# Ledger of designs, part 1: VHH binders against O-glycoside alpha-1,2-mannosyltransferase homolog 6 (omh6)

Scores and structures below are computed, not measured.

Target 1, 298 residues: O-glycoside alpha-1,2-mannosyltransferase homolog 6 (omh6), of Schizosaccharomyces pombe (q9p4x2)
Amino acid sequence: MYFLILFSSNAELGEVLRTMRSVEDRFNKRFHYPWTFYGMDEFTEYFMSTTSTIASGHCEYGTKGITYTNHLQFILTISYLVHWDLSQVKPLVENNRLYQQRADALAQENLSYVYSPLFHSFQDWVVRSLLYHPQLEYDYVWRIEPGLKLVCEEKKDIFSTFKDSDIVFTNHVCERKHSGIYAMEEAIEEYKILNTQGDFSNIWVYSNNYTYCKYWPFNEILSLKQIRHNQTYTNLINYLLGSGGTYYHRWTESDILSAAFGVLRARANHMESVGFFLNDDVHYCPETIPYTGRCACL
Positions, changes and structure headers below are counted from each chain's first letter, unless a header gives other numbers; antibody chains are not in Kabat numbers.
F is the ipSAE of ESMFold2-Fast. E and O are both the ipSAE of ESMFold2, at different seeds. Each is the mean of both directions, binder to target and target to binder. V2 is 0.75 times the mean of E and O plus 0.25 times the DockQ between their complexes.
[cut] marks letters that were taken out.
The coordinates of atoms that the task and the answers printed are left out; those that the model quotes come from them. Centres of patches stay.

## First folded at step 3 (VHH)

Design m22 (from d7 with P100L Y101W; framework vhh_enristomig)
Fold by ESMFold2-Fast, scan of step 3:
Structure m22 (fold): chain B 298 residues (1-298), chain A 123 residues (1-123)
Amino acid sequence: as target 1 above (298 residues)
Amino acid sequence: EVQLLESGGGEVQPGGSLRLSCAASGFTFSHYYISWYRQAPGKQREWVSTITSGGNTNYAESVKGRFTISRDNAKNTLYLQMSSLRAEDTAVYYCAADTLWFGELSYRSYDYWGQGTLVTVKP
């Protein structure tokens, strides 16, 4: 089935509550889909009580594979906790030196967060949670970033509208390729050779020698059934995560997932009826879409 | 506006101790991950220690057992208690707020660093 997901923290509670109010008022009070909150640290009682109070559906809370609904699935919890914090593993001398050299090179290319093990661990953890978290056994998730506001009345069930999609996107991020992205393209090519897959025509939404575009992860619907139960997706994403590329090449979750969707020719659709703002900087207002209700874009 | 200000550096003999402080403003300090990094002369910047919003601590192998990270949420201040200092600990020490959870993660979030405080361990 379907649920709403937020990757969040106690620090974001104010933004979470504002986002939930918007999503409940514009969409979810009509459909009562559950909310799931995932954090790298344990959520406070205050976070859980305040979010549960305003949700029209059930709320679930998870951290590093452990949920606060008083049930635990041990089998997969250990599998994806391994890389959530690099400081918890014994670093090999060669690995430490390589990490430092790569971070320095990427910093010279003006990438942010190249020296942040927490940032790298977060990227790895989000992808592994989507693949393995035992609480995420639904067919589809709608991922929503704290700070997001829906600005149109959503009278139709957005989930059911896109029930046959692998990914439903609201935006693209396009940027100049850095050395880490060239490394990912090389890793994917090596994976294809080793697994007798041959050549694939697409790696990104758009890519050339110097630029590429990826799906913006902060308002999107993902098919968990495709990610988890299609061995081709699971194997490729695990290969990329296992390379340590989030650490050595500063790959983000959207770099990894967008590349996998591109290589495997995912069914991608635009969530064109859903109007939104994210912290007054990113916005989209639908134009006379048949299934869109009244909008307050200005 | 996020600001971090380090203090407490100075010159010490090998085996000595220093306590570094980092005063934070412009965000809800108690809810964020805060880290210490250092950069030795002629070397690359390296991570030293992190303390989470929940109070969990992690350390680089080279400082484990000698350094202790702590936070005072009422004062919006991060500390690094350094003991058994070695010549190899000579570096400029930087406080960094992981702004991963301050607003939007990837398109608006960025590293924030203080100006640093110099620690010199002289033989």
Scores: ipSAE 0.012, ipTM 0.342, lowest interface PAE 8.8, mean pLDDT 76

Design m24 (from d7oc with A50T R58N; framework vhh_7ocj_1)
Fold by ESMFold2-Fast, scan of step 3:
Structure m24 (fold): chain B 298 residues (1-298), chain A 123 residues (1-123)
Amino acid sequence: as target 1 above (298 residues)
Amino acid sequence: QVQLVESGGGLVQAGGSLRLSCAASGFTFSHYYMGWYRQAPGKQRELVATITSGGNTNYGDFVKGRFTISRGNAKNTVYLQMNSLSVEDTAVYYCAADTPYFGELSYRSYDYWGQGTQVTVSS
C-alpha cells in the first residue's frame, strides 16, 4: 500500500491545506492515494474534517501512541515506540551533565534547537514511526512537509515509477562539518567494527561520494517494506537511535536515515520530474517540461 | 553580518508583564523560523517559544497560556509577550533564528543566537 505522509500539528493547518490542494491538483486527484497525518498531539475535529474534505483518498490521523481514522473507526496503539514518550526523555536530558555539555558545545557551533528535548524526541519518534508503522501493508510513503507546493502536473504514477527504490529524493543538503556529524561518523565506524558480518561502504547518500550530504527530508519517498524487511538497516538504525545521538549530537531523522542508506548502499533515485516550492525558500524546476504538462515554474 | 539584538528585559514584580523584542539583520528574516529560549543560573537552556516563517507557533509547557510569540516581517523583528510572570521565569532570554522544528531546510544554514537579555521577576 502507498500513502502520502505529513508530520504536522493543529497550528499548521493553514499550511497543510495549501500543500494538500497543490498535491491533489498536480498529482493525487488521478490516483486517490491515502493521506496520513502524524503529530505529537491529538488532531482536532476541525483539522480532520477540513483535511478529509480536500483529500481525494481516505485520511488517517496519528499521534504518539495512537493512530486513528477521521471517522474514529480504527485505532492503533504505538506502545512499541518507547522513546516517543516525553517521560522516557527526561532521564536523558533533565539534570544530565552530558546532555548540557553537548548542547552547549553544539550551540557554540551554531546548530539549531540544541536545547529542545521536544525537538530531539520528535526526530527519534519520526524515525521509529517510519520503521515500526503498525500497518505493514504500507510499502511506500511520500513524505511531504507543510508549506510544500507541487508546481508541475505529474500524470504518471510516481510510486509505480520508483517501486524498486529504497529512497527517492527531490533535493539534498550538504552541511558544514560539525561535532555532531563527526560523532555520527565515529558511531558508524564503531558499528562496523562490532558487526563484521555486513558489507559496509563509506559512501554517504549521494553518488558523488561526498560525506555529510543527506536527503532533504521535506519531499521524498521511502520504501518502508524494504527498510523493515532488511535486518541490516533496522540493526544499524536502532544502534544509532540507541546511542542517544538525537539528544547528545542533535541528529535529525535525515541524518540517521541518510547515514544508514549511504553505508548500506541503498538504491537511491532522484525524482527529477517533480517541480516544487517550499515557503518561497526552496524551489526546484525540472530540466525538461513535459510537452502536455501544466507547469508554473518560470 | 548576521545580528540578533534583544531588548525589553528588566526587573518586574510577580504577576506583571514584559514584552521582549529581537531585531534581526543580515539574513532574509521572513524565511527563517524564529524562537525564544531561556537559561536560569545552574539550569540548562530550555525552549520558550518558536514561530515558523508562516506564523505558526509552539510553546514550552511551562509558559503555555501565559506567553505569546509573534513576528513582524516588515520590521525584521520577533516578539515575546510575557504575562502573569512568576519568580520561576527569572532567566536570561535568548533570541534564535533556526531551521524548521520538523527537520532541516535545504540550505547551508547556521543557528544564530543573540547575546541574551536578563529578565528578573521579584516576589
Scores: ipSAE 0.006, ipTM 0.245, lowest interface PAE 10.0, mean pLDDT 73

Design m8 (from d7 with S106G; framework vhh_enristomig)
Fold by ESMFold2-Fast, scan of step 3:
Structure m8 (fold): chain B 298 residues (1-298), chain A 123 residues (1-123)
Amino acid sequence: as target 1 above (298 residues)
Amino acid sequence: EVQLLESGGGEVQPGGSLRLSCAASGFTFSHYYISWYRQAPGKQREWVSTITSGGNTNYAESVKGRFTISRDNAKNTLYLQMSSLRAEDTAVYYCAADTPYFGELGYRSYDYWGQGTLVTVKP
């Protein structure tokens, strides 16, 4: 089972509606996959009614708990509010003085948002929400960022191109390593000493002494079944999250997931026919248009 | 051009009160989560309080019950009402605009900071 996911807020409704219209027009009106909306504040009735009007499939707004199936096939239902709220902004760190000292150092390396518990808690929350989404029956998710505009007609079911061995379909972004990334490499070496599973020779898509490349999270399809039901994935990701590295080292969701996917030799594919723009800065227009492609790259 | 301009700092005796203001321009203020941070002499910068676009608030443990954050979206202004001030509240106070929806490379996130306003609590 497949669904579309969007992290947003009531304040972004206009941008959400524009993104939804693009995705529905270019792809989803043919397939009627459901949308799931996650936000930091409760969604208003107006947000829910307007997004539901545009969607060709069912809309879900993340407010309720998770069904856990253990290895004996007994179903345990844990009911709790899974919607992220501001109470989670507080740093989940053992030493607030160290956190602030690290933030100063990272700011001097020209990193943004290093002082923001809000930024750090959001990164942690997104990774955890992918692991613990309340709809456990969904196998795959397409993560879509507000502001994204699809520019090519896609008549093929993109989800159908996934093989059982594939975990992610996306583009990648490369940037200069900062001290936090070296800290992640050290954390993975420590994990390797305590655990022998995984291939730690390749952590990201590409890495050298000065730069690294990671999977770009704003237009990506993920295999939730690979992430959730593989103990090696859940153990490594939980180890990284439990280290407080999102706070102490300004790790992002793409840093954590890309490192886990690289270490565990996950298969990734580029979506060649999926053209998109994100705001004014990021665009991808297919060089070769597929038989079914129709693109508006102008 | 994005600007955040803090004001309202000064010298105050222990137990006193001050109201800080942060005037914002160059972005859609009502869409942003806005935070107060402070940096005491010789110490690292620390988070003090956040107010969401919806008006929900959160506070650092050291200031709970003494500080109140508020916003006026019509005036594009953030406030911090400080009461029961202590010597350890002495710091430069900074206004910062951020969003809960942080895009990679800052596409939906803007790390905007003001120049700060000095608060000195003298015995």
Scores: ipSAE 0.279, ipTM 0.656, lowest interface PAE 4.6, mean pLDDT 74

Design s10 (from d7 with S106R; framework vhh_enristomig)
Fold by ESMFold2-Fast, scan of step 3:
Structure s10 (fold): chain B 298 residues (1-298), chain A 123 residues (1-123)
Amino acid sequence: as target 1 above (298 residues)
Amino acid sequence: EVQLLESGGGEVQPGGSLRLSCAASGFTFSHYYISWYRQAPGKQREWVSTITSGGNTNYAESVKGRFTISRDNAKNTLYLQMSSLRAEDTAVYYCAADTPYFGELRYRSYDYWGQGTLVTVKP
């Protein structure tokens, strides 16, 4: 089972609608895959009605253990396994000298949101939701970021390019190494020492003394089936989450999943035929494009 | 251009009350999560409270039961009603426009802060 997923909020409805129009026009109007909208808060009726109007497939709406459906108009209580609760986070950040010292150091490295419990808890919540939430029992998910615009017509079923052994299908992003990344590398080395492991020296797509590359989470296909049904993946990811590194080292969802995929030598493919823009921050144009204006990379 | 402007700070005795306001412009206020943060002299900025676009509220344990966050979408204004004030509440208070999904590349520009308003609780 295949679906499109957005982690989003009511505040992003404008970006969501623009993204959906692009994805529907360039791809999904041919395939009618369902959309799942996942939020930390309840979606409004306005959000649900407007998104359902654009979608060519079924729409599902989820939050921390509750699902709303556009067809049945009832709340489905699925699980208490994944719960967003800032009250559990407060002891980790309030009056915690270590947290404050590390946040200051990361701020000096020009990282955003180092003081935000909401940012840190969101990273944790996304990873736990992908691993454990019962409503995400689908085999494959295409994660699409609000603000993403597909700029080339995609006539093939992109899910059909995903092989049975593939874990992730996406592009990569490279950035300057910061102290939190060195902490991740140390955590992985500790995990290897405590557990019987082979030689897993490369945890990133690419790494040197100044830069590292990781899998880009804002336009990616993930095999939830392979990740969830493999204790080696779940054990490592839980070890990283349990370290508190999302709080103490500002690890993102992408950092955690990329490191796990690298350590376990997950099979990954690069999304080379899908042209997209993400706001004005990221532009990717395929090397070969149609000559008849079916690809706009301006 | 997003602008947040805090007001209502001042001097108060222990056990007193103050009402802070944050006037917002340049974005659709009703759609955003808005948070209060504070920074005591020589200390780090710490989270105080968040109100979601749907009106749900969350509080730091140190202020729970004493502070109440609220919003007026018609006036594009965020409020923090502070009661039973203590010396340790002395800080510059900031409001910030938040979104629960903070993609590192996309959301750098959404880390919006106000100029702050000083609250002094005299011993």
Scores: ipSAE 0.025, ipTM 0.476, lowest interface PAE 7.3, mean pLDDT 75

Design s11 (from d7 with R108S; framework vhh_enristomig)
Fold by ESMFold2-Fast, scan of step 3:
Structure s11 (fold): chain B 298 residues (1-298), chain A 123 residues (1-123)
Amino acid sequence: as target 1 above (298 residues)
Amino acid sequence: EVQLLESGGGEVQPGGSLRLSCAASGFTFSHYYISWYRQAPGKQREWVSTITSGGNTNYAESVKGRFTISRDNAKNTLYLQMSSLRAEDTAVYYCAADTPYFGELSYSSYDYWGQGTLVTVKP
């Protein structure tokens, strides 16, 4: 069990420290769970020293490890979490008529980052690589986004409430369907035809012709054991991402994971007792607030 | 309000060089990955280069070895040094604030784009 922070750069250190301070104060100073940090850039010494000072548990950083240079030897090297391999992404984006046509169509639907190989590769990396990374050795991860603040005191060990059969403990968010979401629904129906052995169910938390609701990844607990050791889940994710859907349909990590969890009937618990704010964009206050004034809600 | 202002475009002969600048305001420039994109007449917008907040750089294959992206966080300015220019480099060049997390952190998220600067390479 540990906390996981994903971020774009070391320049976000201030937000990371504020997030850690609220989590430590409201919860973790009682339990001393470790923190693990993954980012697009290599961590600075200043980042590592300042975050480790705030944490009540130990801190783990980046993907430093043993890299195979050939089958005969190991060399200990520093590995970056995300690499733009232009040769690997070039067939999917550069001089690709489908990519350009899809990007233009999605831009017309007011969808952002449709032209960004960086954005697309990051979504792919999180669901196909990060969650399977050998450095992540714990069964449960509590993913927390920089900018998130816990606003209510949590005296119970929230990890101890997690059931062995659950894969996620999270909130949900609802958005308007864009053409890429209809494409994902079609891809899943195609997958079911090709893989009839599965007991596939509803895709989304809720949906109709115009709206879909998905699990919100910025304050959630995931069972890595259920994700990593479930071949049915792994096969579905590989099928979806192998089609280039993050590039051609602008699928996000939230879209992909929510669809997979829904199709496979993953049991999800909601984080009903955990009050939080994420910047100025998202907030949640529990319906029953302690009268002692231990919450800093609206 | 996010504002990006490109400058440095103009007419140049094949094989020539130009340096483009992008002045940023209204956001914490040092926190963002910043990219150059371009759009030639009658063609779609294409990615040219990205520089991360940490200074790591990536380039489209068509410009690799000819273009160099750099940033000055103290001046909130992005640069693109272009050399060995070709007729096919003729385009409006755009500066954009680019991040893997934008669009999921805020449900009102949009790309932040500049107005563009025209580069014309005359055969």
Scores: ipSAE 0.288, ipTM 0.676, lowest interface PAE 4.2, mean pLDDT 74

Design s12 (from d7 with Y107W; framework vhh_enristomig)
Fold by ESMFold2-Fast, scan of step 3:
Structure s12 (fold): chain B 298 residues (1-298), chain A 123 residues (1-123)
Amino acid sequence: as target 1 above (298 residues)
Amino acid sequence: EVQLLESGGGEVQPGGSLRLSCAASGFTFSHYYISWYRQAPGKQREWVSTITSGGNTNYAESVKGRFTISRDNAKNTLYLQMSSLRAEDTAVYYCAADTPYFGELSWRSYDYWGQGTLVTVKP
């Protein structure tokens, strides 16, 4: 089964509704896939009623591993729930000096999220949520960022383009390497030594001395069945999460998942037919626009 | 326009108590995680406490059992009740409205800080 997921909050309702309208208009009104809204705090009745009104499929709402719209599924899958609690920012509590030392080092590299413990906690939580989401019957998820707008009509079922061997379907992003990324590369080398695995000389989609490229997480389809049911993926991702690198090295969701997919030589495909805008800063326009489809690109 | 205005700082003797307030405007206060940070003279800014939109609280180890964070959504105000104050608690205290939803290419990469209120614990 297939579903759409938004990691969101009540404060983002306006952006969520705009994103949903574009996704429904360009794609989902034809296919009626369910939406799941996942947040760190509970959603208001207003959030739930307004999002349910524009969705062509059913809506599920969850916080800290609890879903509010399907009690039988909740009971069945409760052992798989990810419970995020701010007490889980234990590295900040027990190692405040280390956190501040890393903040100083990374501030010199101009990272916008250096002093945001909530952002670091969110990165950890999103990855854990993707591994252990309570909607176990879903094989594929389309992760959509609030603020994303689809600009071309997608008449084909995009999930049907996924092969069983594919793990991720998205675009690439390239960023400047900071000291935390070198720490990720070092952690992966340590993991290899402990686990006697194959060639891991190239972790990233592309990298050089100052740049690395990874899978863009804000419009991506993931094979949850391959991530969750393959112990090799779950072992490596849990190793990375267990290191505290989201706090000490400011690893993001895309850093962790891209590194794991790269190390394990996962099959990845570019999302070529899906045109989108994220705000006014990020665009992707397909090279070939469907002649009979509506497209507001460029 | 987002604004955070801290108040309640001052001079206090060791073992004393102070109540800090942070008045918020320009955003839907009840939807945000709000934190207290502090910066001691000549040191880096450090996290003190966070309260989520749902009311869950967490504290830095150095202040556990001595400080209590709370919020009043009807007044758009955050509080920090400080007791058993020590010389090491001397710092400028900052209120920050934060969201966990930052990202490298996300429009959600933002945080909001107040101007601070000075707490001095003198023997």
Scores: ipSAE 0.013, ipTM 0.362, lowest interface PAE 7.5, mean pLDDT 74

Design s13 (from d7 with E104D; framework vhh_enristomig)
Fold by ESMFold2-Fast, scan of step 3:
Structure s13 (fold): chain B 298 residues (1-298), chain A 123 residues (1-123)
Amino acid sequence: as target 1 above (298 residues)
Amino acid sequence: EVQLLESGGGEVQPGGSLRLSCAASGFTFSHYYISWYRQAPGKQREWVSTITSGGNTNYAESVKGRFTISRDNAKNTLYLQMSSLRAEDTAVYYCAADTPYFGDLSYRSYDYWGQGTLVTVKP
């Protein structure tokens, strides 16, 4: 089964509604795929009623149901918790000299959110939710970010193009390497020495000493079935999460998943016809217009 | 346009109590996770407490049992009730609209911080 997934909060409702209208108008009103909204806290009745009114398919709403333990390593415990709970991650951030030293160093590199337990917990939670959350039982998800707007009509069923692939993406992004990225490269090199053998030079979509390129997570289709049932993906991602790197190195969901996809040579297809804007700042315009009309991209 | 304005800081003796307030405007306050952070002289900023849009609370270990975070959505105001104050609690206290960040490329600004209010615990 196929569905659209949106990691969001009540605070993002305005962006969510704009994104949903765009996706429904350009694609989903033809196919009626369900929407799933995941949040670290409960959604309000207002959020649920307004989103359900726009959706052409049914809507499902979920919250964080995963806990973590231990101050140096994460132990994943699946639970029925219904809200965001920092209690299990406090030892990783509070009175932790290593956390503060790493956060100070990253702040010196002008990296944002280095002192935010909420930011770090959210990155960790998204990755764990994609791998383990029991309510997320579908084979394929189209991950859509609040603020995304589809700008070209798509009459084709996008899900039909990729059912034998690990991921489908529209773009990749390139960023300057901060010290946390060098730490991830080192951690993966050490993991490969102990657990696998192969060419390490192609861990990212592209990289050199200063720049790395990763899959862009805000408009992509993931095969949850292939990722969850492949123990090699699960073991590597758990190794990275278990290191505390989301806390000590400010790793994001896209850093972790893109690195795993790169190291493990995930199969990927490009969504060439899907034009989009994100927050009016990031634009992807297809080379070929899918319809006889002009896209609102140019 | 978001504004956060802290108040209630001052000088207090060890073991004393103080109540901080953060008045919010320019956004739908009830929908946000709101946090208190503090920065002691010569130290980096650290997280103190968060209250979610659903009312769930979390506290740094150093303040648990001594501080209580609460919100009044009708007044768009966040509170931090501090008791059993210690010299180590001396800091500038900041209010932040602390919503989830959706990865490297969200392009949404979460940098709405207040100007801070100074708390000094003097023996």
Scores: ipSAE 0.151, ipTM 0.573, lowest interface PAE 5.5, mean pLDDT 76

Design s14 (from d7 with E104Q; framework vhh_enristomig)
Fold by ESMFold2-Fast, scan of step 3:
Structure s14 (fold): chain B 298 residues (1-298), chain A 123 residues (1-123)
Amino acid sequence: as target 1 above (298 residues)
Amino acid sequence: EVQLLESGGGEVQPGGSLRLSCAASGFTFSHYYISWYRQAPGKQREWVSTITSGGNTNYAESVKGRFTISRDNAKNTLYLQMSSLRAEDTAVYYCAADTPYFGQLSYRSYDYWGQGTLVTVKP
């Protein structure tokens, strides 16, 4: 029950295809793990046919609660019909005055996308999809960003290698603490006081007064079984989502998930052998390059 | 080559109307969420309105009921009909071909942006 997952759109098809080609060539052609594509809008037939042609495993397409399987066959298989529309991504109740006030403050801190309800809705949607979308009833997902390229041959089964992990990361991202992050730290401390549960002294992978580090979400494996079926994770993440912090504090999905992993002492492991590039912005080359594999780390 | 060309900006009196256009080329326009953003002096770019590939629309609270976003997929063109204009609407208006997936955009820009068109609401 292992999946490769992309959050994507029709607009990103070119980047998706390039990413899939590298992942298939470097890893998945040996294991035939299925791909799942999640979009906020319906995928086109062209998106589905071209991605299915590249994939060595089965492809599934999730949007607004409908999953399409195999459009190249006569039968469109709807795997799940769920009452989960875009209204669940938008805040049901929004204090527009408070939102504007906080967005203005965060803009003064040079934080991007502070005035973008679409950005905020996307962050909320990703977290809710990981917690609740029925097609993600799997043990582990390998989440891959469109534009990512695997650059070294990986012959071992990564899912099997890290079977006892809650998260398998390839990178950490460190950012300046904006006022929204201090708000999250306060919310978690308040949650601890109200619920009298656990040691909440360490939230982030690393932090000081000005900087916090979190798991980089664009190439990672997550244990969905632990996230979905551990009430402690579910309760904390729901508390954070219910606060509207994606809107009022510009929290990202990686802020929410990394904080939950830190607070709940997730078993975290580094995916050391996986070399990758993301559009020349981030690259990682393993210290030990496999003898029989090709690497484009030079 | 992806290109977005805004037009229709200008000077208008309070209470006036303007229609902005954005002509798109170099990508499959019908597949994209297309948005209007604006940037007033000294502020970050602010989202104004989005139209999805399916035609669903959404608006910033400050412009609801006054602005109407629409698209013509046959002409690869996005429109913003602005009415009841206020001094606070003074900004450079940008057309953006947005992906709903924002994962890497928080760290750098992958957005396709137009050059912008200036709207000035004079007192």
Scores: ipSAE 0.081, ipTM 0.544, lowest interface PAE 5.4, mean pLDDT 78

Design s15 (from d7 with G103A; framework vhh_enristomig)
Fold by ESMFold2-Fast, scan of step 3:
Structure s15 (fold): chain B 298 residues (1-298), chain A 123 residues (1-123)
Amino acid sequence: as target 1 above (298 residues)
Amino acid sequence: EVQLLESGGGEVQPGGSLRLSCAASGFTFSHYYISWYRQAPGKQREWVSTITSGGNTNYAESVKGRFTISRDNAKNTLYLQMSSLRAEDTAVYYCAADTPYFAELSYRSYDYWGQGTLVTVKP
């Protein structure tokens, strides 16, 4: 089964509705795939009724917690809830000298969100929710960010077109390597030493001493069945999440997933026909328009 | 242009109270999760409290029960009501805005920080 997933909040309702209208108009009104909404806060009746009115398929709303028992040999158990509560991450951030030292160092590298426990917990929660939430029993997910606008008519079923892919991306991004990225590269080298299987080559889409490139997560399809059912993926991703690197090294969802896809040589394909804008900041317009489609790239 | 401007700091005796304000402009305030942080001289920044766009609140253990965070979306203003102040609360207090979109690869990727307001608890 296939579904559209959106991580959001009640405050984003306006952008959510605009994104949904675009996706429904350009694609989903033909296929009636379900929408799933997940948020750190409970969704209001108004949010649920207005989004359900726009959707051509059914809508599901995630407000129930997921409990992931950290199998570290500690007295304290860390549990991550769908509803955001800093008590879950308090031991990692509050009065923690390592967290504070890393945050200051990363701030000196001009990296954003380094002091934000909310940002760090959101990154961790999104990855865990996509891969391990008990109520996400679908084979493929199209990850859509609020503010996204599709600009090309899509008559073909994109899910069916790319059914053999591990990831279908619309963009990638290149950034300067910060100290946290070097830490991830070291963590992956440690993981390879612990596992004597083959060469885990090429962490990133592209990298050199100063730059790394990764998959842009805000408009992509992921094979949840392939990732969840393939223990090689889940072992590596759990290893990375278990390090606390989202907190101590400011790793993002895209850092973690792109590294895993690169190391494990994922079958990655470009959604060449999917034109889009995100908040007028990031865009892609297909170079050639199909006979059966139309793009508005102004 | 995003701006956050803190006010309300000053000198107070132990056990006293102060109310800090943070006036926001240049962004859709109601959409943001807004936090208070503090930094004592020669120390690193410390998280104090967060209020979500939906009004849910979280507090650092050291201030829980003594500080109350609130927001007024009509006035684009964040507040921190501080009571039972201690010498250890002496710091420059900053407000910061985080967007729930977390669109790292846009020009909106930067944390939005204010200039700070000094709180001094003197015996």
Scores: ipSAE 0.013, ipTM 0.457, lowest interface PAE 7.5, mean pLDDT 76

